Miniprotein binders against q6w4x9r395to579. Designs and how they scored, part 40

Target 1, 185 residues: q6w4x9r395to579
Amino acid sequence: GHCSLEGGSFVTTFDARPYRFHGTCTYILLQSPQLPEDGALMAVYDKSGVSHSETSLVAVVYLSRQDKIVISQDEVVTNNGEAKWLPYKTRNITVFRQTSTHLQMATSFGLELVVQLRPIFQAYVTVGPQFRGQTRGLCGNFNGDTTDDFTTSMGIAEGTASLFVDSWRAGNCPAALERETDPCS

## First folded at step 22 (miniprotein)

Design sl2
Fold by ESMFold2, fold request of step 23:
Structure sl2 (fold): chain B 185 residues (1-185), chain A 89 residues (1-89)
Amino acid sequence: as target 1 above (185 residues)
Amino acid sequence: SELRKIARVLYWLAAVLLWEAERAFEAGNFEEAFELAEEAGKLIERAIKLAEKAIKEGDTDPQTEELLKKAEKLAKEVERFIAKVAEEL
């Protein structure tokens, strides 16, 4: 399955459901029992340097009980708060420069992350078939049915992206910032 | 400015860990909440030091001052939360 974060505000789920949102927060992209040590993949969004009304992806975070990997748009890679030079390898995760413009996090547990650094910071999440029907978050549930991909963190299927996206926030995002979760493509 | 870039990553991570600590607290997992909050505190303290060092070494980017202000605010939030969790241990 493939999930993408493109153009600063667009998401395509594992079931190919497209939507867009604007928000200054960290969001849960993917949770699954297939990820070891209670692993989760998250995305950090902040205001774009181009416009006050737009937000864009600024970092991707992989958290588990063992690893806390951050890959930023500034090409900073850390694990557990310590900066790492690439290639960087653990027992089950390898982070390396795929091309001059792309970094890759490959794993032994069926998760692959590719980030495009330039011209726009974008992310591409690939999961193996063992993840079918076993994912939660902004990338959807990977069950082959787009009608329930907007399932909130409380397990409620919503008809709009706004309630769905806001339920997957991993942070206290203050009301003073306007967030637009319009699903227009 | 490399210091600012690292400090920003530590700030983001600290914020996420505080959020996780708050979820653990709400679930009654006070030991887990404390451990996550302590880790967040260490990260944010380091983020502040890196941002301050960047300014001292000549980083004049307004984003660095903004980051420092946000990080100091988060540090106070973490400190208050740790005290709250400690009452439940």
Scores: ipSAE 0.825, ipTM 0.917, lowest interface PAE 0.7, mean pLDDT 88
Fold by ESMFold2, fold request of step 23:
Structure sl2 (fold): chain B 185 residues (1-185), chain A 89 residues (1-89)
Amino acid sequence: as target 1 above (185 residues)
Amino acid sequence: SELRKIARVLYWLAAVLLWEAERAFEAGNFEEAFELAEEAGKLIERAIKLAEKAIKEGDTDPQTEELLKKAEKLAKEVERFIAKVAEEL
C-alpha cells in the first residue's frame, strides 16, 4: 500500500482516496499493530505564509517505545533527540540518503518512508501487504474501500476531510481548513 | 541557523511526547506518563537553550524568536503536567 503527502497539503490514502487540508499540528499518519513497540508514523504541518491555506509539511516523525526519529525539511535527522549523520541504523530501521534530493527510512517490519527534500518537502509511505485492513490515521484503513477511509480516531466514518483530519491531531491545535479538490486530478 | 533548525526539531518532538504522556495519564499509566513528560521537559529545555544561543550568536530570523516563545509556553505546559502526574505517584 502507498500513501503520499504532497505539496499544497494534498494527501492520497492507501486506498487512493485524495483529500486536502490546511492545519498547523502534528497528525497521526499511520498506526498499526504491525508496527513493533507500539509504533506510529506522524506528520508535522506548519504555517508557510500569512493565511490558513498556506500550510505545509515540515517534518515526519516515527515513534515507538524504542525509537523517536524525526526527519525535518531542514534535513535534520534525529533519534531520541540526538542529531544523526546518515546512514543511520538501528536494529530494525535504516535511514539513508537515497539521492541528492531524497532520504529513505527502510525497516524490517514492512514500513518504508521516502521523503523528498527539494523542490518541496513531500513524503511517500509504503507498507507491505500484512498491513491490509490493519491501519489507522490520515493514510486511511487500507481495506480496499475508499468510502470509509475518513474513519476518525473514535472509529466513526465521516463524510468530510476536515472532521477526519481534526480527529487525528496529536496535540491541542486549531481545526484544519478543508479545500475542495478536483476529483479528476 | 543550524542551532534554530535543531531547536525546532526538539520542540516538535517534545510536543508529541507531552501529547503521548497525556494519553498515558488518561489510561492510568502514570509511570509511563511521568517518563514521557520528563523526556519532553529535557527536550524542550534544550530547545530553549539552543534558540537563545542562536539569537546570542546573531540569528536575526523572526522564526527563531517565535520558536523561543512557543518553546517557553510548552515548557510551562510540561511543568504543569509533571506536577499533575506526580500527584498520582
Scores: ipSAE 0.831, ipTM 0.920, lowest interface PAE 0.7, mean pLDDT 88
Fold by OpenDDE base, fold request of step 23:
Structure sl2 (fold): chain B 185 residues (1-185), chain A 89 residues (1-89)
Amino acid sequence: as target 1 above (185 residues)
Amino acid sequence: SELRKIARVLYWLAAVLLWEAERAFEAGNFEEAFELAEEAGKLIERAIKLAEKAIKEGDTDPQTEELLKKAEKLAKEVERFIAKVAEEL
């Protein structure tokens, strides 16, 4: 399964459902029993301009009982609040520079993350087949059905992205907006 | 500044940890809530110090000042939460 966060506010789920939102919070991208140590992948969005529609991905966060890894748009990589030099390796996670503009987080448990640093901070999440039907969050449920991707954290299917996205907030933040605006804004 | 960049990361992490702490608290896991909140507190204090240092060293970017304000606000929230959790321990 491939999930992408592109253009500052666009998301494509594992089931290839595209949607857009504007928010300035941290959101859960991926939760799954397949992630060890209660792991979860999150995305941090912040204001990128003056308007409410000018929001963008600014960091990705992987949280587990053992690791708290943050990869920011500024190429800052931390684990447990400590800055790390690349390549950085934990027990089952490796963060390294893939290209001049891309960082990669590789894992031993079937999760891969590629982060594009420039010109727009973007993220690409790949999970193995063992994750089928066992994922939840903004990346969807990876069950081959796009119609149920907007399932909230409480298990409610939503017809629009706004309530779906808001349900996956990992912080006390304003509600997300669903607007069709210039992706470059 | 580089200091701001790090401070911002710490702020984000502290914020999510506080959120996790709140979830733990709601679940009745008070010890876990306390630990997470304490960790958030440490991180946010570091973020504040880094932001202050950046400003002291000549960072005049409004974003740094904004970060400092946000961090200070979060620090207060963490402190209040810790106090709340402590009552349940």
Scores: ipSAE 0.852, ipTM 0.930, lowest interface PAE 0.5, mean pLDDT 94
Fold by OpenDDE base, fold request of step 23:
Structure sl2 (fold): chain B 185 residues (1-185), chain A 89 residues (1-89)
Amino acid sequence: as target 1 above (185 residues)
Amino acid sequence: SELRKIARVLYWLAAVLLWEAERAFEAGNFEEAFELAEEAGKLIERAIKLAEKAIKEGDTDPQTEELLKKAEKLAKEVERFIAKVAEEL
């Protein structure tokens, strides 16, 4: 399964459902029992301009009982609040520079993250087949059905992206705004 | 500044940890809530110190000042939450 966060406000789920939102919060991208130690992947969005529609991804966060890894658009990498030099390795996670513009977080448990630093901070999440039907968050449920991707944290299927996205907030933030997908993106 | 960049990361992490602490509290896991909040507190204090240092060293970017203000606000929220959790322990 491949989930992408692109163009500052566009998301494509594991089931290949595209949608758009504008929010300035931290959101849960991926939760799954397949992630060890109650692991979760999150995305931090912030304002990138003066209007409410000018929002962008600014960091990715992986949280578990053992690790708290942040990768920011400024190429700051931390674990448990401590800055780390690349390549950085834990028991089952490795963060390294893939290219001059890309960082990668590789894991032993079937999660891969690629972060594009420039020109736009973007993230690409890949999970193994063992995650099929066992994911939740903004990246969807990876069950091959796009119609139920907007399942909230409470297990309710929503028809709008805004309500869906808001349900996955991991912080005390304002509500997100829904926007139709730009066909030119 | 480089200090601001690090401070911002710590701020983000502190914020999400506070949120996690609140969820733990709602679930009745008061010990976990306390531990998470304490960790958030430590991080946010570091963020504040870094932001202040940046300003002291000549960072005049409005974003740094904004970060400092946000961090101070979050620190107060964490402190209040810790006090709340302590009443349940």
Scores: ipSAE 0.873, ipTM 0.938, lowest interface PAE 0.5, mean pLDDT 94
Fold by ESMFold2, last read:
Parts: structure tokens; sequence; C-alpha cells
Structure sl2 (fold): chain B 185 residues (1-185), chain A 89 residues (1-89)
């Protein structure tokens, strides 16, 4: 399964459902029992221009009981708040420079993250087939059905991206601007 | 500056850990909430020190001062939350 964060605030879910939103917050992209040590993948969005309604991806965060990895648009990579030189390896995770413009976080548990640093900070999430039907967050539930990909953190399937996105905030943040959030339809 | 870039990462991580601590508190996991909040507090104090050092060393980017203000606000939020959790311990 493939989930992407592109063009500032475009998202395509594991079930290929596209949507767009703008918000200044950290959001849960992916939670799953398939991620060890209560792992979760998150995305940080912040203002990207003069308009307060314009935001873009600024960092990706992987959290578990063992690791707290941040990869920022400024090419800073940390684990547990300590800056790391690449390649950086734990038992289950390796972060390395894939190309001059791309970094990769590879794992032994079926999660792969590739970040594009330039010209715009973008992220590509790949999960193995063991994740089918076992995911939640902005990347959707990976069940082959796009009609319920907008399932909130409370388990409610919404018809609009804005309510769905706001439910996955990992912070005390303003609600996403509804007019800037548009599901594909 | 490089110091500002690291301070921003620490700020984002601290904010996430405070949020996780709040979720643990709501679930009644007060020891976990306290541990997460203490870690967030350590990260945010480091972020503040790095931002201040960046300014002292000549970083004039307005984003550095903005980060420092946000980090100081978050530090106060973390301190208030730690006090709240301590009442349940």
Amino acid sequence: as target 1 above (185 residues)
Amino acid sequence: SELRKIARVLYWLAAVLLWEAERAFEAGNFEEAFELAEEAGKLIERAIKLAEKAIKEGDTDPQTEELLKKAEKLAKEVERFIAKVAEEL
C-alpha cells in the first residue's frame, strides 16, 4: 500500500483516495498494530506563505516506545531529540540518503518512508500487505474501499475531508480551514 | 542557523510528546503522562537554549525569534500540565 503527501497539502490514501487540506498542526498519518512498540507515523504542517490559510509539510515524525525519529525539511534528522549523521541505524530502522534529493527510512516491520527534500518537501509512505485493513489515520484504513477512508479517530466515517483531518490532529491546534479542504468527488 | 533548525525539531517533538502525555492522562495512565510531560519539558528547555544561543551568535532570522516565543509558551503549558498530573500521583 502507498500513501503520499505532495504539493504542499495533497494526500493520496493507501486506497488511492486523493484529498487536500490546509492546517497548522501535527497529524497522525498511520497507526497500526503492525508497527512495533506502539508505533505511529505523523506529519507536521506549518505556514508556507503570507496567507494564513496556506500550509505545507515541514517534517515527518516516527514515534514508538523505542524511537522518536524526526526528519525535517531542513534536512535535520534526530532520534530522541539528538541530531544524527546519516546513515543512521537502530535494530529495526535505517535512515539514509537515497539520492541527492531524497532520504529513506527503511524498517524491518514493513514500513518504508521516502522523503523528497527538494524542490518541495514531500513524503511517500509504503506499507507491506500485512497492513491491509490494519491502518488508521490520514493515510486511510487500507481496506480496498475508498468510501470509508475518511474514518475519524472516533471510528465515524465522514463524507468530508475536513472533519476527518481534524480528528487526526496530534496537538491543540485550530481546525483545518474547511474551504481549503476538498475531497476528490 | 543550524542551531535554529535543531531547535525547531525539538519544539515539534516536545509538542507531540505533550499531546501524547495529555492522552495518557485522559486514559488514567498518570505515571506515563508524567514521564512523557517531563521528557517534553526537557526537550523544550533545550529548544529555548538553542534558540537563545542562535540569537546571541548573530542569527537575525525573524523565524528564530518567533520560534523562541512559541517555545517559551509551550514550556509554560508543559509546566502547567506537569503540575496537573502531579495532583493525580
Scores: ipSAE 0.831, ipTM 0.920, lowest interface PAE 0.7, mean pLDDT 88
Fold by OpenDDE base, last read:
Structure sl2 (fold): chain B 185 residues (1-185), chain A 89 residues (1-89)
Amino acid sequence: as target 1 above (185 residues)
Amino acid sequence: SELRKIARVLYWLAAVLLWEAERAFEAGNFEEAFELAEEAGKLIERAIKLAEKAIKEGDTDPQTEELLKKAEKLAKEVERFIAKVAEEL
């Protein structure tokens, strides 16, 4: 499964459903029993301009009982709040520079993350086949059905991206917006 | 500045940890809630210190001041939450 966060406000789920939102919060991208130690992948969005529609991805966060890894648009990589130099390796996670503009987080448990730093901070999430039907979050449920990708954290299928996205907030933040225009896209 | 960049990361992490702490609290996991909140508190305090240091060292970017304000607000929220959790322990 491939999930992408592109253009500042665009998401494509594992099931290849595209949608757009504007939010300034941290959101759960991927939660799954297949992630060890209650792991979850999250995305941090912030204001990129003056309007509410000017929002963009600014960091990716992987949280588990063992690790709290943040990769920011400023190329800051931290684990448990401590800055780390690349390449950085834990027991089952390696963060390294793939190219001059790309960082990669490789794992031993079937999760891969590629982060494009420039010109736009973007993220690409890949999960193995063992994750099929066992994922939740903004990346969807990876079951081959695009119609149920907007399943909320409470297991309710939503018709709009805004309500869907809001249900996956991992912080006390304003509600997400669904707008057609975004200067940051 | 590099200090601001790090401070912002710490702020984000602190915020999500507070959220996790709140979820733990709602689930009745008060010890976990407390631990998460304490960790959030440590991180946010570091963020504040870094932002203040950046400003002291000549960072005049409005974003740094904004970050400092946000961090201070979050710190108060964390403190309030910790006090709440402590009553349940």
Scores: ipSAE 0.854, ipTM 0.931, lowest interface PAE 0.5, mean pLDDT 94

Design sl2
Fold by ESMFold2, fold request of step 23:
Structure sl2 (fold): chain B 185 residues (1-185), chain A 89 residues (1-89)
Amino acid sequence: as target 1 above (185 residues)
Amino acid sequence: SELRKIARVLYWLAAVLLWEAERAFEAGNFEEAFELAEEAGKLIERAIKLAEKAIKEGDTDPQTEELLKKAEKLAKEVERFIAKVAEEL
């Protein structure tokens, strides 16, 4: 399955459901019992440009009981708070420069992350077939049905992206403030 | 400049660990909450030191001073939370 975080705020789920959101927070992209040691993949979004309603991906975070990997838009890679030179390898995870513009995090447990550094910071998440029906987060539930991909952290299927995204915040971030906004969908 | 970039990563990680600590506290897992919060505290103190050093070495990017202010605020939040968790240990 494939999940992508593109442009300033576009997401496509494992079941190919596209949506857009605007927020400045850390969000849970993927949780699954298939990730060892209570693993979770998260995305950090922050304001971009001069408009307070425009946001973009600034970092991707992989957390477990063993590893706390951050890959930032500034090409900083850390594990457990320590900066690392690439290629970087643990027992289960390898982070390396795939091309001059792309980094890859490969794992032994069926998760792959490819990060585009330039021209804009984007992320592409790939999971093996063992993850089918066993994922939660912004990347959806990977069950082949787009109508319930917006399942919240409470297990409630929503019809709107905003309620779904808000439920997956991993931080003490303000709820969406009432702001001028134009539809882009 | 490089110092600011590393400090920002440490700030983001500390914020996430505090959030995880708060979830552990709500679940009654007070030892786990304490351990996560202590780790967050160490990361944020390092982030503050790096941001201060960046400014001292001539980093004039306004984002660096903003990061320092945010990091100092987060450090206070972490300290309060550690005290709260310690009451339950």
Scores: ipSAE 0.830, ipTM 0.923, lowest interface PAE 0.6, mean pLDDT 88
Fold by ESMFold2, look of step 22:
Structure sl2 (fold): chain B 185 residues (1-185), chain A 89 residues (1-89)
Amino acid sequence: as target 1 above (185 residues)
Amino acid sequence: SELRKIARVLYWLAAVLLWEAERAFEAGNFEEAFELAEEAGKLIERAIKLAEKAIKEGDTDPQTEELLKKAEKLAKEVERFIAKVAEEL
């Protein structure tokens, strides 16, 4: 399964459902029992333009009970808050420079992350078939059905991307709807 | 500067760990909440020191001062939360 985070805050789920949102927060992309040590993949979005509704991806975070890996748009890679040289290996994770413009995080548990650094910071998430029907978050549930990909963190299927996305916030951040209706600055 | 770039990563990570600590607290997992919040506190204090050092060394990017202000606010939130969790232990 493939999930993508592309410029303009566009997302395509594991079930190929496209959507767009605007928000300045950290969001849960992927949770699954297939990820060891309560692992989760998250995305950090921040303001990218002159208006409050222009947001873009600035970092990707992988968290578990053992690893706290951050890959930023500034090409900073850390684990547990310590900067790392590439290639960087743990027991089950390797982060390396795939090309002059792409970094890759490869794992032994069926998760792969490819990060495009230039011209625009983008991310591509790939999961193996063992993840089918066992994912939650902005990348959807990977069950082959797009009608329930907008399932919130409370298990409710929503009809709009904004309510779905707001439910997956991993932080105390303004809701996208509140932010969009206040064009301050 | 390089110091600002690292400080920003530490800030993002600290914010996520505080959020995880709050979820653990709501679930009644007070020891886990305390551990996560303490880790967040250590990260945010490092972020503050790096941002202050960057400014002292001549980083004039307005993003650095903005980061410092956000990090100081988060540090107060973390300290308040740690005190709250400690009462439940």
Scores: ipSAE 0.811, ipTM 0.912, lowest interface PAE 0.7, mean pLDDT 87
Fold by ESMFold2, last read:
Order: sequence, then C-alpha cells, then structure tokens
Structure sl2 (fold): chain B 185 residues (1-185), chain A 89 residues (1-89)
Amino acid sequence: as target 1 above (185 residues)
Amino acid sequence: SELRKIARVLYWLAAVLLWEAERAFEAGNFEEAFELAEEAGKLIERAIKLAEKAIKEGDTDPQTEELLKKAEKLAKEVERFIAKVAEEL
C-alpha cells in the first residue's frame, strides 16, 4: 500500500482517496498493530506562504517505545532528540540518503518512508500487505474501500476531510479562533 | 541558523510527547504520563537554550524569536501538567 504527502498540502490514502488540508499541527499519518513497540508515523505541518492559512509539510516523525526519529525539511535527522549522521541504523530501522534530493527510512517490519527534500518537501509511505485493513490515521484504513477512509480517531467514518483531519491532531494546537484572531500587539 | 533548525525539531518532539502524556493521564497511567511529561520538559528546555543561543550568535530570522516564544509557552504547559500528574502519584 502507498500513501503520499505532496504539493505541501495534498494527501493520497492507501486506498487512493485524495484530499487537501491546511493546519499548523502534528498529525498521525499511520498507526497499526503491525508496527512494533506501539509505533506511529506522524507528519508536521507549518506556515509556508504569505497567508496564515497556507501550510505545508515540514517534518515526518516516527515514534515507538524505542525510537523517536524526526526527519525535517531542513535535513535535520534526530533519534531521541540527538542529531545523527547518515547512514543511521538501529536494530530494525535504517535511515540513509537515497539520492542528493531523497532520504529513505527502511525497516524490517514492512514500513518504508521516502522523503523528497527538494524542490518541495514531500513524503511517500509504503507498507507491506500485512498492513491491509490494519491501519489508522491520515493515510486511511487500507481496506480497499474509499468510503470509510475518513475514519476518525474515535472510530467514526466521516464524509468530510476536515472533521477527519482534525481528529488526528497529535499536539496542543492553538484554538481556531486564536489562530484567526491573534494580532501582534 | 543550524541552532534554530535543531531547536525546531526538539520543540515539535516535546509537543508530541506532552500530547502522549495527556493521553496516558486520561487513561489513568499516571507513572507513564509523568515520565513522558518529564522527557518533554527536558527537550523543551534544550530547545529554548538553542533558540536563545542562536539569537545571541546573530540569528535575526523572525521565525527564531517566534519559536522561542512558542517554546516558552509550551514549557509552562509542561510544568503545569507535571504538577497535575504529581497530585495523582
């Protein structure tokens, strides 16, 4: 299965359902029992243009009980808050420079992440067939049916991307009113 | 600056760990909530110091000052949460 984060704000799920959103937050892309040690993949979005409403992907985060890997658009790679030189290996994860413009995180548990650094920061998530029907998050549920890909963190299938995306926030994001009304004073 | 770039990563990670700590607290896992919140606190204090050092060394990007303000706010949230969790230990 393939999930992509492209063009700064576009997402295509494992079941090929496209959508777009803007928000300044960290979001859960993928949770699954197939990921060891309670693993989860997350995406960080931040302001990217002249308008407060325009956001784009700035980092990808992999968290488990053992590892806390961050790959940023500024080419900073950390594990557990410590900067790492590439190639970087753990027992079951390898992060390496695939090309001058692409980094790859390969794993032994069927998750692969490719990050395009330039010209625009993009991410491509690939999971093996053992993940079928076993995923949650912005990348959808991987069950072959696009009608329930917008399943929220509470387990409710929604018809709109906005309710779905907001449910997968993983961070203390400002209230919408404060985001819209916070002048510099 | 390179210091700002690292400080941003630490800030994002600290925010996620506080969120995880809040979920653990809601589930009644107070020891786990405390450990996650303490780790978030250490990360955010490092982020603050790196941002301050970047400014001292001539980083004039307004995003660096904005990051420092956000990090200081998050540090206060983490401190308040740790106190809240400690009441349940």
Scores: ipSAE 0.822, ipTM 0.914, lowest interface PAE 0.7, mean pLDDT 87
Fold by OpenDDE base, last read:
Structure sl2 (fold): chain B 185 residues (1-185), chain A 89 residues (1-89)
Amino acid sequence: as target 1 above (185 residues)
Amino acid sequence: SELRKIARVLYWLAAVLLWEAERAFEAGNFEEAFELAEEAGKLIERAIKLAEKAIKEGDTDPQTEELLKKAEKLAKEVERFIAKVAEEL
């Protein structure tokens, strides 16, 4: 499954459902029993301009009982609050520079993350087939059905992205705004 | 400044840890909630110190001041939460 966070506010789920939102919170991208140590992948969004519609991804966070890794748009990589030099390796996670503009977080448990640093901070999440039907969060449920991707943290299927996204907040933040966009535009 | 960049990361992490602490608390995992909140507290205090240091060293970017303000607010929230959790221990 491939999930992407692009263009500052665009998300494409594992099931290839595209949507857009504007939020300034941390959101759960991926929860799964397949992630060890109660792991979760999260995305931090912040204001990028003066309008409510000017929001962008500013960091990615992988949180588990063992690791708390943050990769920021400023190319700061930390684990457990400590700045780390790349390449950085834990027991089952490696963060390294893939290209001049891309960082990668590789894992031994079927999660891969690629972060594009410039010109726009973007993230690409890949999970193995073992995650099928076992994912939750903004990246969807990876079950091959796009119609139920907007399932909230409480297990309610929503028709719009706004309530869906808000349900996956990992912080005390204002409500997100939904904006329908044509992928062809 | 580099200090601000690090401070921002610590702020984000502290915020999510507080959120996790709250979830733990709601689940009745008070010890876990306390530990997470304490960690959040340490991180946010470091963030504040870094932001203050940046300003002291000449960082005049409004974003740094904004970060400091946000961090101070979060620190108070963490403190209040810790006090709440402590009542359940």
Scores: ipSAE 0.858, ipTM 0.933, lowest interface PAE 0.5, mean pLDDT 94
Fold by OpenDDE base, look of step 22:
Structure sl2 (fold): chain B 185 residues (1-185), chain A 89 residues (1-89)
Amino acid sequence: as target 1 above (185 residues)
Amino acid sequence: SELRKIARVLYWLAAVLLWEAERAFEAGNFEEAFELAEEAGKLIERAIKLAEKAIKEGDTDPQTEELLKKAEKLAKEVERFIAKVAEEL
């Protein structure tokens, strides 16, 4: 499954459902029992302009009982709050520079993350087939059905992206907006 | 500044840890809630110190000041939450 966060505020789920939102919070991208140590992948969005519609991805966070890895648009990589030099390796996670503009987080448990640093901070999440039907968050449920991707954290199917996205907030933030305006890019 | 960049990361992490702590609290996992909140507190304090240092060293970017303000606010939230959790331990 491939999930993408592009263009500042665009998301494409594992089931290839595209949607857009404007929010300034941290959101759960991926939760799954397939992630060890209660792992979760999250995305941090922040205001990138003057208007509420000008929001963009600014960091990706992987949290587990063992690791708390943050990759920011400023090319800061931390684990458990400590800055790390690349390549950085834990027991089952490696973060390294893929190209001059791309960082990669590779794992031994079927999760891959590629982060494009410039010109736009973007993220690409790949999960193995073992994750099918066992994912939740902004990246969807990876079950081959796009119509149920907007399932909230409470298991309710929503018709709009805003309510869906809000349900996956990992912080006390304002409600997300669903607007058809240009994102910060 | 480089200090701001790091401070911001710590802020983000602290914020999500507080959120996790709140979830743990709601689930009745008070010990876990406390541990997460304490960790959030440490991170946010570091964030504040870094942001302050950045400003002191000449970072005049409004974003740094904004970060400091946000971090201080979060620190207070964490503190209040820790106190709340402590009552349940």
Scores: ipSAE 0.865, ipTM 0.934, lowest interface PAE 0.5, mean pLDDT 94
Fold by OpenDDE base, last read:
Structure sl2 (fold): chain B 185 residues (1-185), chain A 89 residues (1-89)
Amino acid sequence: as target 1 above (185 residues)
Amino acid sequence: SELRKIARVLYWLAAVLLWEAERAFEAGNFEEAFELAEEAGKLIERAIKLAEKAIKEGDTDPQTEELLKKAEKLAKEVERFIAKVAEEL
């Protein structure tokens, strides 16, 4: 499954459902029992301009009992609040520079993350087949059905992205705004 | 500044840890909630110090000041939460 966070406000789920939102919070992208140590992948969004619609991805966070890895748009990589040099390796996770503009977080448990630093901070999440039907968060549930991708943290299927996205907030933040997907953006 | 960049990361992490702490609290895991909140507190204090240092060293970017303000706010939230959790321990 491939989930993408692009263009500052666009998300494509593992099931290839595209949607857009504007929020300035941290959101859970991926939770799964397949992630060890209660791991979760999160995305941090912040204001990129003066309007509420000017929001962008600014960091990705992998949070588990053992690791708290943050990759920011400023190419700051931390674990447990400590800055790390690349390549950085933990027990199950390796963060390294893939290209001049891309960082990669590779794992031993079937999660891959590629972060594009420039010109727009973007993230690409890949999970192995073992994650099928066992994911939740903004990246959806990876079950091949796009109609239920907007399942909230409480297990309720929503028809709109706004409520769906808000349910996956990992912080005390304002509500997200939904906007139609514009492929030209 | 580099200091701001790091401070922001710490801020984000602190914020999510506070959120996690709140979830733990809601689940009745008060010890875990406390630990997470304490960690958040440490991180946010570091963030504040870094931001302040950046400003002191000449970072005039409004974003740094904004970060400092946000961090201070979060620090207060963490403090209040810790106090709340402590009542349950």
Scores: ipSAE 0.854, ipTM 0.931, lowest interface PAE 0.5, mean pLDDT 94

